# Ledger of designs, part 13: VH-VL binders against o27280

Target 1, 266 residues: o27280
Amino acid sequence: MDSMNVPEVLEIKRIVEESESVKTFIFSWDFRREVRPGQFVMVWDFRDEKPMSVSLIDPVRSEIGISIRRVGEFTDRVHGLSEGDLLGIRGPYGRGFELMGRDILLVGGGIGMAPLAALADEATARGMRVDALVAARTADELLFLDRLEAAGVNISTCTDDGSCGFKGFAHERLLTLEENHDMAAVCGPEPMMFQVMRILDERDVPAQLSLERYMKCAVGICGQCCLDDTGFRVCAEGPVFWSQELSRVREFGRYRRDPAGRRVPW

## First folded at step 1 (VH-VL)

Design c19 (framework fv_cemiplimab)
Fold by ESMFold2-Fast, scan of step 1:
Structure c19 (fold): chain C 266 residues (1-266), chain A 118 residues (1-118), chain B 107 residues (1-107)
Amino acid sequence: as target 1 above (266 residues)
Amino acid sequence: EVQLLESGGVLVQPGGSLRLSCAASGFTFSDYAMTWVRQAPGKGLEWVSGISGSGGYTYFADSVKGRFTISRDNSKNTLYLQMNSLKGEDTAVYYCAKEYRGSYFDYWGQGTLVTVSS
Amino acid sequence: DIQMTQSPSSLSASVGDSITITCRASQSISNYLNWYQQKPGKAPNLLIYAASTLQSGVPSRFSGSGSGTDFTLTIRTLQPEDFATYYCQQSYSTPYTFGPGTVVDFR
């Protein structure tokens, strides 16, 4: 009866191939149910349900987009779908990003660029100056460069192997960028986010970080670890957190927990 | 209709503590940063403190840093200012204001008077 | 911290006059400048944000201009309800800072 908790069956309107491993699935959306950058939806393929970040929010076309990386059985099945096929979408869920000031730095790693691409659209629409540091293991894994460029975003890239842009990690590239921003938004592998956060803290730049593991916890998916040492409310607080909040969480960037609850170092 | 209602202003002895509250209605409280601005009798406006919509980021004027803390309860649509180690120069009307995402204060409460005196 | 100054500190005018108030920032703040009106015993009210954008519901006789360090608030054909104190405020960076105010008196 609660339509937010019942998947709405939607037709795949368009599929954009972002890379060999990432596709964006675009659906018509009724914006009476608002969606903010940083929020996620549950995607249901009629067998299993997984959380996915919203990567496109377009009220003019009445569309949302969901970017999915092929990493396992569920995502492999979804990648096999075509335009006109059906998926269940439930949500949105979680806290969205907050925008403050005139300038924003986006730092994204891999698929973490998905929610940041949606944020870039909102920030540019509000007249903010947007700088993006896009990081990946290889050039082929850099995402949304054309979309960010079309939006007027100033782009810097880095790859671990040096195949595009700076050779090295996101935080190493950030150290060579002498920028002052009113705020930052960061999404990607947790070790990357931790190092980036430390640099931004030293520069007195408040940052928001999106934690993938909180998305699974927020909707009650079994077998996943929660990051709630400080008494955070999973559904209300995540997946987006301010750097001040994360500085109080001992395991952030230091260790994680597997599905059995064992501590695993980064 | 957006409304902000401050409460808690009273006479306090120097060195004392006081907590101010601001009840908000008419907007999605958790989506907006909130601020406290004060005005000493017969003087101009002075920004005191701000807090992000989630409550995860807080910031203060140097004059109150270390003595005041700002917090919010988004489930109750309420903003707080905890004032410790109060000084005579903290005597002022304290206004609660909503910060629009473009960094301006679009709605203000009526203010609550804090007097710090023996 | 960014220091804000206003000129004049006070001004006397008659209904129907046009007046200008100047605000200066100690460093460039682009267009991140807001104007507020405060009547005696009342809370401030937002008039203009982003240097020149009129807040919804504010009469068109109010206008703002400027960028960088120098800004101006203009009130055309002053009305009785316009006799108040006016404050500029920078929203470029924290701590946010206000000008000392300009008192607009009748007579």
Scores: ipSAE 0.008, ipTM 0.535, lowest interface PAE 8.6, mean pLDDT 85
Fold by OpenDDE, second read of step 2:
Structure c19 (fold): chain C 266 residues (1-266), chain A 118 residues (1-118), chain B 107 residues (1-107)
Amino acid sequence: as target 1 above (266 residues)
Amino acid sequence: EVQLLESGGVLVQPGGSLRLSCAASGFTFSDYAMTWVRQAPGKGLEWVSGISGSGGYTYFADSVKGRFTISRDNSKNTLYLQMNSLKGEDTAVYYCAKEYRGSYFDYWGQGTLVTVSS
Amino acid sequence: DIQMTQSPSSLSASVGDSITITCRASQSISNYLNWYQQKPGKAPNLLIYAASTLQSGVPSRFSGSGSGTDFTLTIRTLQPEDFATYYCQQSYSTPYTFGPGTVVDFR
C-alpha cells in the first residue's frame, strides 16, 4: 500500500462546536500534502474508519478542519474526544471542486456545508464573488454562518420551519433568486441536490455536486461506492461530480446502496 | 518545464472534419483547464473553446458551437479538438493553451495550421 | 459579448523609448485583463495578468495598470526584442475576447 494510505496519527488541536450535533476537529497539517475543497479524508478512531469532508484549509496556520455530525456509534465516540486526543487521518482522497469564473453560488444543506465552507475560503481568496444558500431544518442547525460572513460571503438562509430566513427547502429558495452565477457548488441531502441541480440546469448554470455514499477503501478498489450503470466510484471519480456526469447516474436522487449492497430509497 | 505540442493541422475541404491534438507535459495536466485559441492568417487572436481540468465542463465560442467538440484524456495528458463541418473561416493556426486559475493563458503551444479550402 | 478595443493599432518607436498601449472593454471587467506579446510566426506569451501583475520571467520594464474599462500597458526603455504585436484579453466572462492587437515596430 502507498504510504499515503497509512493513517497518520494526529493530535486534535482544537474542537469547534458548530452546532448541537456538529463539531469541527482541527489538526496540524503539512501542506506539502495538497488538499482541496471537496476532497475527503478517512478518519480512524482505532476501531472504525469513516470518510469525512475537509471543512477548513488554512495554509497560514498550517491547519485543516474536519466537521463531523453526530449520527451514529462512530461519530458518538469521536464527539466524546477532547483536545489533545488522537485520531488517525489518511488522505486526502477523491476529486475536489473546480473553480472557474467570477461568481459562484454555493448551495448547502446541513453538514453538506462542510466542504462548501472550505470552497468559500478558496473562492474568496481568489477574488471571486461568493453567494451561499445555507439550508437546515432549523435555525440552530445552520452551519458556518459567522465564518462565511467573515470571509465576505453573501449569505441567504432557509429553514424547514422558517425559524431563520426563507421558510422552505433550498430548491424553493433558489427559485426566488433571480441572479445567475458562473458556476455552482452543491452539497447536502441528495433529494435537495437533485432538485437544485434541475433548477441550475434549466438556468444553464454549470454545477458541481458532492455525493455521499458508503465508502470502505477510499481508493477505488472495493467498489462499495460504485454508482449504478456508470461505474463511477464516488471515492475515485468523485465525490464531486459535474451535473452532466450525474445526469448519467440513474440512482442519483432516487436511491443508494447500503453496506450490504442493498438498494435504499432516499 | 511546461510543454504543449499541437498536431493534426492539415488541408481539408469545406464540410470536412479534423481532429487536433495537444500533448502536454511538465505539469499536473488534470489540475488545469485547457483552451484552444486560433489565429487566422494576418489576423488577431480568437478564443475557440475551453475545458475544465476534469473534463466535466466545456464551453465554446458561438462561431464554433455545434460544430466543434473539446475533450481531454488526462491519463495521456492530451487535449483534443474535434472539428466538424469546417468552413473557410475556420482556416487558422490553432493554439493549445494552459489556463491558470480560470483567468489567463500562461503557456501556449507552437500552434498547428488548419487550412480549409476547396 | 464583451468587446475589446486597443489604441493605437500600430506605433513606431526607437530603442530606449517609453511606449504606452491602451485597451478598452465595452463594459466593466474589473481587473480581469491580461496582456500578451506575440512575435511573427510565434505563439503569444503572457506578459501581465489581473491588469497589473507581471508574469514570472517577464522584464520589469513591462507594467500594466487600470481597472473597470480602461487599461494600459507600458514598456519603459524599449528593447530590440520588444518589437512585436501586443494583445489585451478579458477573462471576466466567456466567451473570452481579445483586443485587435497593437503592432510595435521600428521607427
Scores: ipSAE 0.081, ipTM 0.673, lowest interface PAE 3.0, mean pLDDT 93

Design c2 (framework fv_cemiplimab)
Fold by ESMFold2-Fast, scan of step 1:
Structure c2 (fold): chain C 266 residues (1-266), chain A 121 residues (1-121), chain B 107 residues (1-107)
Amino acid sequence: as target 1 above (266 residues)
Amino acid sequence: EVQLLESGGVLVQPGGSLRLSCAASGFTFSDYAMTWVRQAPGKGLEWVSGISGSGGYTYFADSVKGRFTISRDNSKNTLYLQMNSLKGEDTAVYYCARGEPYTSGYYFDLWGQGTLVTVSS
Amino acid sequence: DIQMTQSPSSLSASVGDSITITCRASQSISNYLNWYQQKPGKAPNLLIYAASTLQSGVPSRFSGSGSGTDFTLTIRTLQPEDFATYYCQQSYSTPYTFGPGTVVDFR
């Protein structure tokens, strides 16, 4: 049996409150099961199982962290847990980010900063120069700023309401940044990622984008993970895709699917 | 019939505020991104602001950032533009237009008749 | 912000002529360019999107071409109803920007 397909019951070692709506749950991890930034795990509360991106990868302390935003019944229950409580974890699943070159750009919106924070740690450990553009609707929703600063990351912020940094959206802020990067990694709301991708394409910066949609396929149901036109399965081929792969997907950034499979604008 | 109808344009003094409305009919309003485009008398078109179908994402031209707010009420099939700290340069016919969600395919395929806003003392 | 320019600013032509209007973006916008027609006192009307795709109901005498920074709108066999101002508009990134317009006057 593949050990990655069986949930391991792990004790919550530490909880970090990142914001009013986001917590990072930290577990001891056996790094014989390698985990890379951009990959996800299935989190099981003994009732439901949901995919969550890994936001902390610390081989020195033998720990991983999983950042969870409170958005529904499952996440509300998990947010109610305390240090010492148990969760089932299986995985990791999906392909993670690839690091290339010397200088990289990270563009994150909201909870999308979670997998990018893990990537920033790996990039800085490899001696790379990391610039991060952190975007949110308000200052209170900006995530991981202290952690990124401690890692030596060059941080730019933007908020829709102007409460911190540039007033505007991530792609608008990106246009004011005069710099070249060897690669970029992008994670956040799909319309934001699409706008950012267009600018990076114009600058000839290869970009990797993380799509969280339809990761239910990690349990073997693949129909819900297909993208329009190409038939890509997010859980099998993603969640991380290169921008050239996404440029041929008609649905990317335009539409999502409702529970009935109907196209709905973002 | 498929239609957009703007209202609210009036004469206001510099520094004043005004709210424009755009009533949509004949299509599923929540399925479409919406935008405001203005045109000063005798001048060209200027994109002002846009909002996604859900209302979760909003966008603004630099000339109006911090002063204008776009919103929508999908239950009433109505788009709004709240205009604060009005300047003489904001004098224009304001058009409401329907578009694709904010992606590379965005275009304005249905337009209202426009409502005139005059900012003058 | 992406700046759009159009040439010529105005032109005069006879019914039956073919005309071309050019649009230039200050940076590459791939094929994310739309063309609109506006008649005096009326709202704009969409002619072409994605640089070359004709909107349903628009006469086939209208065509668009181009990619990157340089785009062209062509009207073949001009009709009297084609008297109007024509605008290009980039949809590559916000803020979306329009060209300054080209006035097409007959005679």
Scores: ipSAE 0.000, ipTM 0.389, lowest interface PAE 18.3, mean pLDDT 83
Fold by OpenDDE, second read of step 2:
Structure c2 (fold): chain C 266 residues (1-266), chain A 121 residues (1-121), chain B 107 residues (1-107)
Amino acid sequence: as target 1 above (266 residues)
Amino acid sequence: EVQLLESGGVLVQPGGSLRLSCAASGFTFSDYAMTWVRQAPGKGLEWVSGISGSGGYTYFADSVKGRFTISRDNSKNTLYLQMNSLKGEDTAVYYCARGEPYTSGYYFDLWGQGTLVTVSS
Amino acid sequence: DIQMTQSPSSLSASVGDSITITCRASQSISNYLNWYQQKPGKAPNLLIYAASTLQSGVPSRFSGSGSGTDFTLTIRTLQPEDFATYYCQQSYSTPYTFGPGTVVDFR
């Protein structure tokens, strides 16, 4: 077994409070172990283990960041940790984003901005023009705005309640934007991604989308993250998929499987 | 066997509130997105609101945003539409309909018989 | 929002006739277009979804075509029970929107 599958106990170097519900945990990282935007790691709090996207990749400081939203028991425990506390990290896993072209559009919703923030850093470092549509329910839920701005990203915001930027959903805002991009990267609530993908396809914009599914092993063995009718494993063939690949996935935008394997509509 | 039944439509004064219900039977309610569509007397159909199967996502027409709330109780196989700050132009027969997915869209293949809401002073 | 239009607003026909109703979207909606039939005092019934797929139980004399912005509903050999109002509806993006309807009545 690859050494990457053994959890490494790491000290939380810093904690960044991104919002009321989201924290970024910073760890020292040995970059001899490559990590790409869009890949995820398994975070182990010595009781449970959950997949989390890498939201920061800093080879200069030899650090990575993992952004975690408080949504349940596991994340509640993690959010209770302090700098200096320990977590187990194994990975990275999965297929990350591919960058191509000169202009890229990022469309993110909520915590979905986590992997996109990392992608934004890489894209801007490569000299790409990056436009980001950042969506959230309310203004205080918008993530990484200062970070993105500092990186030179052109930001458009969208909030359900109109408290910041466009009032409405990401796909609605996207419809008002007529500019073409060489490619798009999308991550957020699956219903959002579903509609965003449709628009991008209609515009002939190549798009990559990052899916979230229940993951157990993260190594493509247990099948818990398999997508119906395709056999795609989100942990192995994903979590980043091209729109053409997702077009074959009937469950996309419709439902997911819970830990018991039951279909749960979005 | 498979049916939707709306209820709650009554006469209400402008500015008033009303909650409609839609009882589903004959199918796994939680598997389907649901929608409300209304029709003013002698007019066409107007999409009002939609809700995902789990209830996690809701959508509204601009004409009702901020005034209407859509919800569902999957344990009771019931869809709801809470209507506040009612206006005369909200007068209509309100239909609930089941959303069936196709590719990246929905069609409404099952409809209730509707319930009449009249907003008048 | 996506605006839907229909033509004609009304037409008169006889039993046995073939009729065509047109629906247009303000922007491309690919094939995300559904057709409904509604009779007076009744709820709408789905006829066609995905622009051209016939709903189960609907007679084969009904057919739909089109993609992008222009769509057509055709009824071949019109039957007495076909006199009704027909609506198109885009399911491309929320808010979903209906066409204004086309009334098909007796000549």
Scores: ipSAE 0.000, ipTM 0.485, lowest interface PAE 13.9, mean pLDDT 92

Design c20 (framework fv_cemiplimab)
Fold by OpenDDE, second read of step 2:
Structure c20 (fold): chain C 266 residues (1-266), chain A 120 residues (1-120), chain B 107 residues (1-107)
Amino acid sequence: as target 1 above (266 residues)
Amino acid sequence: EVQLLESGGVLVQPGGSLRLSCAASGFTFSDYAMTWVRQAPGKGLEWVSGISGSGGYTYFADSVKGRFTISRDNSKNTLYLQMNSLKGEDTAVYYCARSIDYYGSEFDYWGQGTLVTVSS
Amino acid sequence: DIQMTQSPSSLSASVGDSITITCRASQSISNYLNWYQQKPGKAPNLLIYAASTLQSGVPSRFSGSGSGTDFTLTIRTLQPEDFATYYCQQSYSTPYTFGPGTVVDFR
């Protein structure tokens, strides 16, 4: 097995509380192992292992950040950890985002902003103009706003309850925006991404979308994250897909497979 | 030094097919979007097709949509243009070009071109 | 599609002259405009991108200006090697389109 597939036990260097439910765990990272925005790592708490997106890539400080939302037993345990505690990290895995053009639109929902925040940093470093539509259910769930602002990102917010920015869903806000971009990167709830993708396609804006599926091996062997019809493995061919690729994926925005392999509608 | 070398241009009959290749060297091929531009004899330049660095996104001029396919093999540093259902108006020198920008819209290096002639 | 036009279609000049070529877009393309030089039997060479940024290795006697719909390429102190055809190209949106070209020849 490749060395990258062996979890490296790393000390939590710093914990940033992003919101009530989201924490960013920062680790020292050897950048001889390249990591790209949109890629994920497998986080091992010595009991269970879960895929998590990289939300911070800092070659200057030799650090990466992994943002984790509290959503279940595993994440509950991880959120209980402190600086100095240990986690196993293996990876990175998957296909990350590809930057194109001069102007990029980021559309993120909830924890979906994690990989997009990393992408924003890279894009701005390359001198790209970055607009970000940040969506959440409520204002207190909006992620990375200060970080994005500091990076020079033009931010538009959207909340379901209207507590901050546009009242409504991300695709609804997008419809009110007339400006087109050279490329878009999208990550969030799949129904959101589905609607956003349709709008972007109608506007002829190239788009990349990061999918979330149940991942077991992360190395394209087990097939648990395979997408119907195409045979795309989210862990290998993804998690970032071009809209053109997703157009061939019938299940996209419609259903997913649970850990038992059953179809579960969104 | 950046180098692009096109090949495959020959005489073909209308309705025929042809695949062009562009061998790249002197740079990290996968980091750059690549483009095909053609020039009919004695005429100006016409953008034909583009492909992103990873090959995940492709785009075409309307004049070639449905007939041409662009692809790349990053392991071989090679760009391809598959041309089907060729027409007389497809007769041109075909250039492959590297883009300065990541979107593939500004072409800083060009190959020498390869001549495709479509004639009965 | 965005249509590009150039003026003049051809011009004659002498070594040492200063010449200006104009390019116009059918709609605003901001500064997404490139200039290329092409000599007979050769591939085009990029001169200017982003309307006014000089490509590396290109002599400083070349300059570009403009924004929106109207753009100009200026060659100061024309040299013998500058006699060629010049094309503008919009990089604003696909399909990317070129101007018809301007031939600069010896007077």
Scores: ipSAE 0.005, ipTM 0.507, lowest interface PAE 11.6, mean pLDDT 92
Fold by ESMFold2-Fast, scan of step 1:
Structure c20 (fold): chain C 266 residues (1-266), chain A 120 residues (1-120), chain B 107 residues (1-107)
Amino acid sequence: as target 1 above (266 residues)
Amino acid sequence: EVQLLESGGVLVQPGGSLRLSCAASGFTFSDYAMTWVRQAPGKGLEWVSGISGSGGYTYFADSVKGRFTISRDNSKNTLYLQMNSLKGEDTAVYYCARSIDYYGSEFDYWGQGTLVTVSS
Amino acid sequence: DIQMTQSPSSLSASVGDSITITCRASQSISNYLNWYQQKPGKAPNLLIYAASTLQSGVPSRFSGSGSGTDFTLTIRTLQPEDFATYYCQQSYSTPYTFGPGTVVDFR
C-alpha cells in the first residue's frame, strides 16, 4: 500500500524504560502494512522527524515497538512523552535482515540491540538456534536481556568495565565463543562491527551488518548517506548489508564522513 | 503486476557451459531473495540455488555446487545462473522464482521456465 | 540434507470429493513447510506456507496441518481446477528440498 509513505498519527500505547537512556514506545499496528526486522520508521513529534529502528514486531498483539536512545533535542522531547500522547509514524523503510540456515549469531552493541531484538524474536519463532552477544560500556546499558531470555536465546554479555560478563570489547569476547554458525547479524558502533566482521570472515560465517549512520535521507533523498568505494546509500540500499558487500568498502570501520563528506576517524 | 521471464535455455553438449537470465518487473527487485528451481522432464521439482536481495549471500544444492554460480544485477533487475560442466542429469526446465519471506525459502511468484537440454 | 517424502504418489478423485496428501520430513522442521500446486505445462503456485497459513488468494477449501516431521494437505469439495500435482517443500534449512509430488487425477 502507498500508505507506508504517509504519516499516521498513533497513540503511545505503552512505554518501556530499557535503561536510563533508552525507552521503547509501543503502538498498535495494522499488519496489512508489513514490517521486517532491520527496517526503520520515521518518527514525527510534530516539530521534527527522525528515523528509528523497529525493535518489536508482534502480530499476535498487533503491536510494533520503537526503541529510542536519548541524544539531542528531538529524542529528549520524545522521552518526555507519556502513554496516551501522540506521535506521527511513517514507513517502514529500508532493507530488512535475511534469515537462512538453522543457527544464527547476533552481536549487538548498545542501541544496536534494538533491531537485533526484533530479529531474535523472528529467528526463534522460526525454530533457529539463536546465540546473542550483547555488549555495552556498563551493565546498566545492556539492552533487552530479559526479552532475549524469554525468547529462549543463548546470551553472552560483555562490558568495557567488567560490571557484567566478560570484561572487554565485543570482538574480544567473540574470540572465546563457539565458532560454528550458519550466519550472523551485527549492529552497533562501526568500529565494533568491523572487528566482529573480520573474525566472522576468518570463521567463514556470512554476516549481515546494520549501518544506521546518516539517517537524514531515510526517505531516499540524501547526499550524506554514501559509502566510498561502491556508492551505496545506507537509506536506499541498506541499512542492512552483507559482509561481502562491506569488505569492498574502504571506509567501513576505518573512518566515517561528516555532513560535508569529509573523512573523520572514529 | 509481478513478472519473471527466463531466457537462455538451449541444447548443450555434456561438459559445456550456459548462462540463464531472469528479467524481473513489477516489484522492487533488490528487496527480495531470488531462487532457481528446476524440473527434469516428467519429474518433480528440485531447488538449485538461491541469492539474497543484495547478492551478498549465495547457496546451492549439493548436485550443482562447484559447477553453477548464481548472481544478480539489481540495476538491471536481472537474475543469472551460470552453469558449467553440464551433465545429462542437468536437463530440465529452469524456473526463476521470487521469495516472499525474509528467509528466502517461500517461492510466491514463478516465471514460465526455460528448457535446458544436455545431450549429444 | 533433509529428505521429503509424499504419500500417495497419485490418487484419483471426483469433483466434490475431499482428499488428503501427506508429507514427511527426515528430521523435525517445526512448521517450516510449504505446499505448491502445479498444473500441466505451467509453473508452480504457492498454496500454503508455515504448514497451515494460506497464501493470499488461495480458496479456503485448501488447508494444511502438522508440525515436526508429519504434515497434511487437505482439499475439501474438489473443483475441476484442483486436478494438479502437489508438492511439499521444507523451508527450514538450505538446501531446500521438495517432496516427489502427488498427482491428483480425475476419473
Scores: ipSAE 0.006, ipTM 0.410, lowest interface PAE 15.5, mean pLDDT 83

